# VH-VL binders against q9vxy4, part 1

No score or structure here was measured in a lab: all are predicted.

Target 1, 180 residues: q9vxy4
Amino acid sequence: MTNLRKELEKCKHPNSRKTKALGKKARRQNNKHKVRLGHAIKSNITGEKLSWFLGQIDEGRTEPLRPQELEDLIELYFTRFDEELEQINLKQSIGKHRANQHAARKDVITMTLEKERNEFRTGGLELMNLCDPLKLKMLRDWDGSALSVQHLKLDLVSYNMLQRLKEQSKKKETSEQMET
Below, numbering starts at 1 at the first letter of every chain, in headers, positions and changes, except where a header shows other numbers; antibody chains aren't numbered by Kabat.
F, E and O are the ipSAE of ESMFold2-Fast, ESMFold2 and OpenDDE, as the mean of both directions, binder to target and target to binder. V2 is 0.75 times the mean of E and O plus 0.25 times the DockQ between their complexes.
[cut] stands for letters that were removed.

## First folded at step 1 (VH-VL)

Design d1 (framework fv_daxdilimab)
Fold by ESMFold2-Fast, scan of step 1:
Structure d1 (fold): chain C 180 residues (1-180), chain A 122 residues (1-122), chain B 110 residues (1-110)
Amino acid sequence: as target 1 above (180 residues)
Amino acid sequence: QVQLQQSGAEVKKPGASVKVSCKASGYTFTSYGISWVRQAPGQGLEWMGWISAYNGNTNYAQKLQGRVTMTIDTSTSTAYMELRSLRSDDTAVYYCARDYYDSSGYWYFDLWGRGTLVTVSS
Amino acid sequence: QSALTQPASVSGSPGQSITISCTGTSSDVGGYNYVSWYQQHPGKAPKLMIYDVSNRPSGVSNRFSGSKSGNTASLTISGLQAEDEADYYCSSYTSSSTYVFGGGTKVTVL
């Protein structure tokens, strides 16, 4: 949207009713723009996360993940920055040149991992429950675009939720063995 | 005590917009989604879109894309559906329905509002 | 036209069993086990009768049962009663993360 800026530039009287009305419209447009940017940033982060998980699952696999498999995959996800962190540490240990640039990136990574681990251990990491075959199919049907993330029904996947699913699976296996 | 309360009937002229509200009570609002379904007089049910009360994610029926917007207000446990550029064939009863959204993967409409009649006439 | 195909009407006498079909494609009924059925009496909101193909909510009579084979889901009403006279709609989740409804079936109890 650029036409509102052009109209506002044409106003010669800042305190006129027309100028005040255009000012309110410009403020509403700026607020809407900031809200849209916030959504785009969140969608990009979530899209990258979903793409990472999809990339770790064999393309031919249609069976849902077992709870332990999803837990292992989430722990693996927390190691996705290991190579980058190793390179940052190596560059910081070799001379003093550009150390501040690498330090900033290391801090961002560290804070991100701390936040994600805390989320997984408490209320849940925003993801999809890949132990559900329909959620796995939904992830595979996704076009990989951050723009389409807003159309996905996401889940909170927590450590405790996965432990509950493991117990449910064990009880079902035990019942099946007793029946047989 | 679990219920969805919808706003009252509306009469609109072609080209206007309408915003229907759906207030949830008796359950944790953010643990579920809300779907909107409409029914023209003497016709069947037509799904319009859903919104997650957890994160605000939406998905709209293709034929309504660009005319419909769904929002939530978690402080009042209320979902809203706004339909713009109204036509006479938008005359319908509009329902909100609880779409079960959680990690168990249930997706069906277990709780329905009583419906809001929107009449579009000149 | 509706996305899912249902017969326009089905009729039966009290005590009989009737079945309503709901046919879709591999991207909805055939692709997911998220088929639900709704009963609607004139002037009232729909009521959930069956979810996830074959499950009944608390308070729904065991005379109602659901099944699915390939791209076709079915609702069966056994021991048909006068109060079962209503419109019945099937619904399915889709590969586009949307929902679709069938055109509805008018059940008449003779």
Scores: ipSAE 0.018, ipTM 0.616, lowest interface PAE 7.8, mean pLDDT 84

Design e1 (framework fv_ersodetug; at its last look DockQ between E and O 0.79; V2 from the best seeds 0.00; counts 0 for: pae E 3.2 > 2)
Fold by ESMFold2-Fast, scan of step 1:
Structure e1 (fold): chain C 180 residues (1-180), chain A 123 residues (1-123), chain B 112 residues (1-112)
Amino acid sequence: as target 1 above (180 residues)
Amino acid sequence: EVQLVETGGGVVQPGRSLRLSCAASGFTFSSYGMHWVRQAPGKGLEWYAVISYDGSNKYYADSVKGRFTISRDNSKNTLYLQMNSLRAEDTAVYYCAKDLYDSSGYYYGMDVWGQGTTVTVSS
Amino acid sequence: DVVMTQSPLSLSVTLGQPASISCRSSQSLVYSDGNTYLNWFQQRPGQSPRRLLYKVSNRDSGVPDRFSGSGSGTDFTLKISRVEADDVGVYYCMQGTHWPYTFGQGTKLEIK
């Protein structure tokens, strides 16, 4: 008869060095997959965002946006889901409910808008500073592909940043007038 | 007995206005979304407007946007359709219809219909 | 808008024989909650429409079991197992998944 204890140790030894190494490798592979997936999702979101802004700018326009114009576009960007939200709200209001029904899409939209508004009011939305002529040219030269987003230099565009740019524009204009 | 009764139809000249009413009975009117559907003579059914149970949300078919206004008065159990700038192609039987929901959820379909009221737009 | 296409546009059936009406949608009628909001209506001559079926295959109260619905996604069928004289009229499919609600063009059922 074989030694059952030794046989069980071989068959059910979850803490062997080989088993631990395989588990560590699997965790590293899972972490690498999550990182790669996260990068792809982020690139797709950023690409859609940049495409939206590009679509709002006259194709014939070559001059950079004024800070107020960019601020206005960002506020308009926050209304991009208005029609979809109206459709969802109508669907949810076709009958009276005991409790609010959580529509996954409505929740995602609401959370997205809340996050974006807070980012704009604090550290900044990850965009391109379209008040910079080089950035506008870079956006126009972009092929629209999420894969190419990594080649664009992104900026954090915040409400406070735009207020500072407005003030800088006023000072620059005044200085140029004085210099003649 | 659950019933919807439309009134307010008639013959009207192009460019003028009509207001249709739909009186509801036999169910809790304030709990259900309501629709207006029309049918031109010898033609099929065409949806035009919806209003939420509390009147806060509305939606219209593109052909009537800006011309027709749906509204409701839950205290009177009555649905309305204000029709402005009427055209010959608005000639139809106008039906009001009730949407449905219950403890199992929404149905997004019209389970009860009125008898209709006829609108004829003619010079 | 979602286009609903019915076939045939007219159908003549002998009493007691089966009848079948097809309805196709230009896009999927599966809603985000997993349900398919496809309805069938009957309109007898001179009468208001009456709903027969909701969510593809569920019968409204008072609707005979002769009426059945089937289908998924974009292709749907209304079947009448044994046509009776009272079944004469126009039948409409209607989708409630997408705004605006849209109807098929209608199928006229007549007795031979």
Scores: ipSAE 0.347, ipTM 0.746, lowest interface PAE 2.7, mean pLDDT 87
Fold by ESMFold2, look of step 2:
Structure e1 (fold): chain C 180 residues (1-180), chain A 123 residues (1-123), chain B 112 residues (1-112)
Amino acid sequence: as target 1 above (180 residues)
Amino acid sequence: EVQLVETGGGVVQPGRSLRLSCAASGFTFSSYGMHWVRQAPGKGLEWYAVISYDGSNKYYADSVKGRFTISRDNSKNTLYLQMNSLRAEDTAVYYCAKDLYDSSGYYYGMDVWGQGTTVTVSS
Amino acid sequence: DVVMTQSPLSLSVTLGQPASISCRSSQSLVYSDGNTYLNWFQQRPGQSPRRLLYKVSNRDSGVPDRFSGSGSGTDFTLKISRVEADDVGVYYCMQGTHWPYTFGQGTKLEIK
């Protein structure tokens, strides 16, 4: 918008229809920028999460994860801050007046993990269901770009969903053994 | 006047032990973390150990972990470094240093250093 | 470990002229509280280290105002506006944000 500031300078009458229209246009453009930035930030965060999960799966593996394998991977994901927390706790302990000092980062980590654990135990964590072979292929085909992550159709993966999938796998295995 | 004075250096053979002391004065020793830093002859500074104000937390550089033990006696305003299984590479001047934080509890790094004590490990 | 890289490693300066020492870290030195725990130390010949600056730009008591520090994130600079004879020695940057604490290699300042 190379001419917006010059157009505002041409307006000599603050309450004219043109002056009000230019002011509204400037506010709209600022709001559009804020929305675009917010989408880019969320896409980056989601992309980092998906990259973490992809990095835990052997490149040669083509079969979907068993439900227990995905559950174990989710529990491993919850430990991802352990080294950082150790660093923070040590630094806070050095001086007497820091014994009860709160670190903003430690609080954010604690809140993040609490929220994620609660989501997993209730309505589900926003992930790709890697027990589904199509979802595993979609994740492997993803180029890692924050721009393309918005087109991935995420699932809500919950503890209860995984327990149901475990039971379904158990019944299928038992039924096939009885047929033979 | 904040002062730190290291003692206990000397010449020892590889595999032997040595205990360094750092006598502190001029500040409330029990409120501050303490460090040991060393400097090999003609070389730069290298950090090796820290102990919290009450002695409840300790952290070591990997090169000395398991061989060196940092400790403190707040009743005597004294910091210690027990050095076991000494190696030629441990030859250095050893400094103790005081951590600093402001009245809000924010850390500012090592503000006061001792004069150093020399440890020489040679056959 | 955070690697601290100083440049130059040796600096020869005419009395009264400015000097500048660069320090770069392999990771951001901004701590979770928003502070940057980058310190500068001076070691005169035959003496123990003395802290000059803490938290990038704060001078310790008794440090002349011709010493100044600047920088952010990973790139930092110590400047001496007018070098004096007493400035001879080795200068170290140190980071206190991450464990273990680490020093730069040192910059030896000489008078030509």
Scores: ipSAE 0.256, ipTM 0.679, lowest interface PAE 2.9, mean pLDDT 83
Fold by OpenDDE, look of step 2:
Structure e1 (fold): chain C 180 residues (1-180), chain A 123 residues (1-123), chain B 112 residues (1-112)
Amino acid sequence: as target 1 above (180 residues)
Amino acid sequence: EVQLVETGGGVVQPGRSLRLSCAASGFTFSSYGMHWVRQAPGKGLEWYAVISYDGSNKYYADSVKGRFTISRDNSKNTLYLQMNSLRAEDTAVYYCAKDLYDSSGYYYGMDVWGQGTTVTVSS
Amino acid sequence: DVVMTQSPLSLSVTLGQPASISCRSSQSLVYSDGNTYLNWFQQRPGQSPRRLLYKVSNRDSGVPDRFSGSGSGTDFTLKISRVEADDVGVYYCMQGTHWPYTFGQGTKLEIK
């Protein structure tokens, strides 16, 4: 980026073919940088989410989660900001003449939770289906790096998906009981 | 000038109750959160309670939760601490403190303290 | 609870010499608003505590310029450029970022 700026500064005429070309190149570079940054941010967010889930799973667990366990875990995930929100609310409520010092953070948290809950209820939360033993293993083998998140095969885990899995599990149990 | 004056301290037996008061002057009492902080003899400072400007919100340290109650009467510019089930470890100088806000309403925590009132819990 | 650790716990300083007190928190004191709610209090013998600094480095009204604060995250320092006789007392760091508020153990400043 430093070289292009220097070259642009050397351009005497803003409408010269050279200047236009350099400008176009600079815009392309900036766009690429923005895309990369966006990807990095997304990877970080996803990495944090996956790290949270990984942290909730017992060390050494090899058995996949039951659908109910995964549902419970997701519900717990939605409470991850409760303490922070409580602290924010308390601090904000203490004084009469308070500035909205924490409004931005509170809003971000609230929006994030709303989005996540909505995703879970509709199309699915981008997560690994931990009811799949292969996915659980993949998560456990993950190095925790945001850079490696791209190598993880994520699923869309929805409430409805988990309900279907529960139903399937019940049917299987019933069939096994009938065969014995 | 901002002044906070604690009263109500004394010598009490374990298991007894005591009520402390903090009289505030020199500022709009009803606009500020208030705190109680204590200091055991020869020891450091311990924060243990806060109440919002209107009394609607309260928070306690675990050490006193369930035993102590912070309250306020804004009409009297007075902060209170009801202490129940007192223990020897509650022996301390008890300070009330006010919060500080800047002109923009930003919160800066406790700034001014009272002179303290002494509570001694002994058999 | 956030643990505040001060060092040293006692300091003997010659008049006119500088003094430095460190305070470390068990977790970051950066709040969601980007501020760091680290305070320093002075308690002179037989007196109530007086706040010296708020938000790491801001002096309260009436606090001499010889008092300064620095630090970030978990590590903080109170400095006195020239210790005076009236500086004798106990100094406490306090975090106001996390509930409950917590104090350091205190540092006793004495004059040699």
Scores: ipSAE 0.436, ipTM 0.762, lowest interface PAE 1.3, mean pLDDT 92
ESMFold2 (binder alone), look of step 2: mean pLDDT 89; pTM 0.907
ESMFold2, look of step 5: ipSAE 0.175; ipTM 0.636
ESMFold2 (binder alone), look of step 5: mean pLDDT 89; pTM 0.909
OpenDDE, look of step 5: ipSAE 0.293; ipTM 0.700

Design p1 (framework fv_pozelimab)
Fold by ESMFold2-Fast, scan of step 1:
Structure p1 (fold): chain C 180 residues (1-180), chain A 121 residues (1-121), chain B 107 residues (1-107)
Amino acid sequence: as target 1 above (180 residues)
Amino acid sequence: QVQLQESGPGLVKPSETLSLTCTVSGGSISSYYWTWIRQPPGKGLEWIGYIYYSGSTNYNPSLKSRATISVDTSKNQFSLKLSSVTAADTAVYYCARDYYDSSGYDAFDIWGQGTLVTVSS
Amino acid sequence: AIQMTQSPSSLSASVGDRVTITCRASQGIRNDLGWYQQKPGKAPKLLIYAASSLQSGVPSRFAGRGSGTDFTLTISSLQPEDFATYYCLQDYNYPYTFGQGTKVEIK
């Protein structure tokens, strides 16, 4: 659970002369303010996700990923919280007094992973189809900033989509083998 | 002192896409919301939509199917594309800064001079 | 969408007059209302935000009041440069909507 007021302050103009007034007044929690907070958070999350994938690909690689390679990277992405979860579990096992300190963070991580796995299993995880050479080039040309995420055309990458690409690749290889 | 300047073709044919760019000078485009507003000749003002410098957008539902707003932070510019135009889209188009203050109020505090776009064959 | 209705649509006044323009929202918008001045051939200019807060650089003869559904803009002593069209804008919910405008012209 985040403090909406604190989150909104992170998204406001940094030189605002009225920031002190926020501390003394009830914050408006209407639909407009919630939508604006959601926009800012979404862009940051997407940028972090794309940066993670870019960091996993060799800098010199220009050929597109194979469908299995992209699937493997997505599964690896789902393990990105493993060390943090291990530390939380260790702290929870040390004693009752520390259990509640990490409960909220563990819940956020668990819900995030469940949501992402469900997206990948169903309609697709919002990402880029790195099996497409044009998409890999676009990701490499990206400056790594959340500010420029809007310049990237995102794709929905699902488990079923990747299985279809594997089947297409297999059919092409079989066709080539018959020709030779 | 921040200034905004609209640019783009003044004449667009029916069914084509209207494309306008707003150049921000005298200050950074980053950390602000930016909006497009239009005014048909002799009529009132209509809000089209906004973009946050990170790329997040929100549109007037009446235009959402046709409007796309984008931002280019490296050029300090943001743009409007409006597809499938008709004579009803003839208007002066304004870009403006949507200043979202610490109390949660929006104020369109800086405006471009406006650019007339006529939709005719 | 929230409909904003201004009254009157136009008025004639003399320099020195007290002028009042009204804006009514079709539903409660708290104090999420701004007032904008537009002169012929020019872009609109922000006068008032948050229903009653005067924008920096705007003369003190301009005053806004109201909350909920009923709002007014008052010009305490009309000056020659004040002849213009005035628009209210609700920024409570999307889409943001303007009133139809009130033209203040020379009597």
Scores: ipSAE 0.015, ipTM 0.499, lowest interface PAE 7.6, mean pLDDT 83

Design p5 (framework fv_pozelimab)
Fold by ESMFold2-Fast, scan of step 1:
Structure p5 (fold): chain C 180 residues (1-180), chain A 119 residues (1-119), chain B 107 residues (1-107)
Amino acid sequence: as target 1 above (180 residues)
Amino acid sequence: QVQLQESGPGLVKPSETLSLTCTVSGGSISTYYWTWIRQPPGKGLEWIGYIYYSGSTNYNPSLKSRATISVDTSKNQFSLKLSSVTAADTAVYYCARDLYSSEWYFDYWGQGTLVTVSS
Amino acid sequence: AIQMTQSPSSLSASVGDRVTITCRASQGIRNYLGWYQQKPGKAPKLLIYAASSLQSGVPSRFAGRGSGTDFTLTISSLQPEDFATYYCLQHYSYPYTFGQGTKVEIK
């Protein structure tokens, strides 16, 4: 983009074919930039979420999470705003005329948590199935960069999915015990 | 079908750095984990470390201070450098693919290359 | 690091014999164990993953069992091509560690 802007600044004839062509190229590059910016924002949000989960797992652990452990971790994730909400409530109690500005942030947090809980309860929260050893290894070896998020294959993790995995784990344990 | 081939000097002087490259053919290096394992003559296998195609690494703590693994996606290669070598580093060095077929295992291996540390 | 101990370190057997190799972990590793076969001058080859799952293309005479700390690899009827060294590998915790190997020799 900087090189194209410099070329446009050097053109003294706005109505020339060359100047018009450079203007169209700049507009096309701006449109591409806006699309790329949208993808970058989504990647940053997803990266923050994955980094939060990675930070909760013991550094040397290669064993996949048990379904109950992942469920507990997702519930813990839903409490990540608790301290911020407590501070907002404190600020609202102090300043009557500023309560509306703090209320806006509280509303955003509340709506975000409601959406996430509903997703987990229904179709699945966009995450990685950390009960799958391949997924845990992939997450652990991720460089933490939002740029690399596109290389991670995400999963929809739902409450019902985790209940099914618990049932499968119990049947597997029973089969292993019976074999011995 | 994926094939791996190690290459690099077969003789390294004590205190210098051994440098090996693994070339992947028959498939892309992208989206997989790649590992180095070594075996001193007449002895068992020792895991050195791995790299994800994006550059993320993990090393055996016994070698972490000396080992560096890197990847070059454009050449479909990954490499091992091991610094300050001694006679104890004489071994056959293998490269292998990690995470093939139901989880965390080394399924595709290179043929191995012998590196002798000697003056 | 998790120590993997194999027994025996070597054994002599005849074609047609049932051979059992054991692998013991110093800590519980659940089923995160693989078995590898290495013939002289060759790279190791994966036989069994997840303690008991047979890798595609591996003969059915190979079988793995176990969970936790004690694991076995059984060859139900030893063939001439099975004379090799066998290694177990745990991938439960970093660093990944191999057993010292069990050499299966011809009698």
Scores: ipSAE 0.006, ipTM 0.464, lowest interface PAE 15.3, mean pLDDT 82

Design p7 (framework fv_pozelimab)
Fold by ESMFold2-Fast, scan of step 1:
Structure p7 (fold): chain C 180 residues (1-180), chain A 120 residues (1-120), chain B 107 residues (1-107)
Amino acid sequence: as target 1 above (180 residues)
Amino acid sequence: QVQLQESGPGLVKPSETLSLTCTVSGGSISDYYWTWIRQPPGKGLEWIGYIYYSGSTNYNPSLKSRATISVDTSKNQFSLKLSSVTAADTAVYYCARETYYYGSGDFDYWGQGTLVTVSS
Amino acid sequence: AIQMTQSPSSLSASVGDRVTITCRASQGIRNDLGWYQQKPGKAPKLLIYAASSLESGVPSRFAGRGSGTDFTLTISSLQPEDFATYYCLQDYNYPFTFGQGTKVEIK
């Protein structure tokens, strides 16, 4: 197996074009690795989020979610740390050093939830619009791997977007009920 | 959707410099590696080189002495110059984006390709 | 440079057939191998990355297998739209190198 460090060791002349090219290759690999780490972290977070939502939807379900159902799932998603928070609260009386460790974790959870709730109430939570049958199919076809998250076309799902979809659904239902 | 489009002269005289530009739309050129690949008529694919949006490059050793890739982040473009061309440089030239799947250097988006003929 | 050799260079098959294409690397490349489909007059399209991972939007009839030096691409039930030339690519070391291609003709 030829690796970058071994290739660089073979190149002795510091000013040769080959040595400079291998130096650029090593720098590219380092930059590529750092960029890939950033994308991998984001993909892992997004993949975990998508896996959570997929786990809440019945395997046999083929019809898209109603806007209220998706809203309910998003609110339920915001409660995913409830058990952990309860455990933290139960342990806070054990001792000062342990209470301090639990306080740090509680702060992280609180900041995460505040950020996510704000995103949902403003520009949209990065997710998939599961009210779209094509999006539900895409999520089901996903292999569950963070590596494949980049292939999923994500949507910004906001509270206002879902309210708009509810009004559109009500209007369509009313029109259909008139002329059945 | 990210889209790539090659542009530049389709005919270049022997000994002159081939110059092509790839325009990226539907996404930022930043934080990605961008590549040029060529294919002579009726033959296989040859990797030319890459550029990272910061300007870092690497080239196929077979083309290193003649190839230069540059990037213009303000125009969302990257370009290829290949000097001292001969008939052997006649090919369809593709620009492509290198994927960010961890551990993979594959190409997920490609331009349609542009034929460059080297002829007097 | 790492040399990639594909086999066969061409084949003819009927709709519904199982088609297997092989790719051999001149040295070990782990699983750093991709498969590409190129239809006449069009740019190549990524089918499989990391030797066995199916690209999004690619039909499940395409499957990749292998590691080290020996790799295969299998099309389990050939369709009319699968007429194309298929290329393997190693991304283990620079320069990245492609196989010479395998042409699949549908009869």
Scores: ipSAE 0.000, ipTM 0.424, lowest interface PAE 23.9, mean pLDDT 80

Design u1 (framework fv_ustekinumab)
Fold by ESMFold2-Fast, scan of step 1:
Structure u1 (fold): chain C 180 residues (1-180), chain A 121 residues (1-121), chain B 107 residues (1-107)
Amino acid sequence: as target 1 above (180 residues)
Amino acid sequence: EVQLVQSGAEVKKPGESLKISCKGSGYSFTSYWLGWVRQMPGKGLDWIGIIYPGDSDTRYSPSFQGQVTMSVDKSITTAYLQWNSLKASDTAMYYCARLDYYDSSGYFDYWGQGTLVTVSS
Amino acid sequence: DIQMTQSPSSLSASVGDRVTITCRASQGISSWLAWYQQKPEKAPKSLIYAASSLQSGVPSRFSGSGSGTDFTLTISSLQPEDFATYYCQQYDSYPYTFGQGTKLEIK
């Protein structure tokens, strides 16, 4: 290493303003790339989510889901990573050398599930209200492209919303039974 | 449910110190950048800066650098904005807001209700 | 610093109208632009990020478009609750900067 390089390491690195500024610029370029990747991933995640729900509904079914059916599908959706998490945990328990290679993926899954469960329990998970017959038709008419997700009128589907729909269904059923 | 709850309104005299707070809940506090935005009465929004609670890394707007200090207390999921010596020109509504993740680059997805700071003699 | 200029500064419209608000950056910011809605005496609310991505819970009548320097927020069929001030914000470069705001008023 040159004499100048040695002096920079001793006197300025890592505490120098210039070294910190260069580090911040490099980190910003990485952050910009991560943001671009993150937004592309988010755009695709909504489409993948809708495709997952559509895939769980029989192709011949034209009637809307009952509120309990939609609730059951949302709970099933929250278990979609269970097998992957089990495999990660098994790999971590067997080989210490391999434990760290799956830590980041496990963290991403855990954060995703925590966010989704919290959304469902509070303001609503971004989906479509498949208890509405028009919403089911719209979802089936969708071309499967993330770019076309905005053509779908998305709904916030919450636990409380589904409980209210169950109560409405019971009232309608009771009225029909009395009329019959 | 993601929530940012800010401290109450403050009335101060020029030269006094002040520290206002923003408490986060319903998300991983150390995984998201948190920003501060000033809105002077009848005016638009001015970005103050952002802080990453995981390591207290900060990015300040040049207009606010040296005028205010951002800090966090991870144990109570709370961020702070502090003045050592207030000026009448600091009179404004101050908002905290969470950045969408991916480091220091993002938009503000959830906002606190705001803290009104009035500085007058 | 990147300057964000909104047009118009104020606009009067009627319920049911199609409303368009524009935002211009003084230099290219790719798609790193967000739109916020602020009602009187309330905190801002996120509407759109990455120029065109709708924030969760925001009605589909709101849409965003544009890239580079010119951006547009559109409300396809204005509702009574949409009368507010709208802000654009770039997050491509530090410091982050907001437009001056567009006040949407009842006609």
Scores: ipSAE 0.000, ipTM 0.429, lowest interface PAE 21.8, mean pLDDT 79

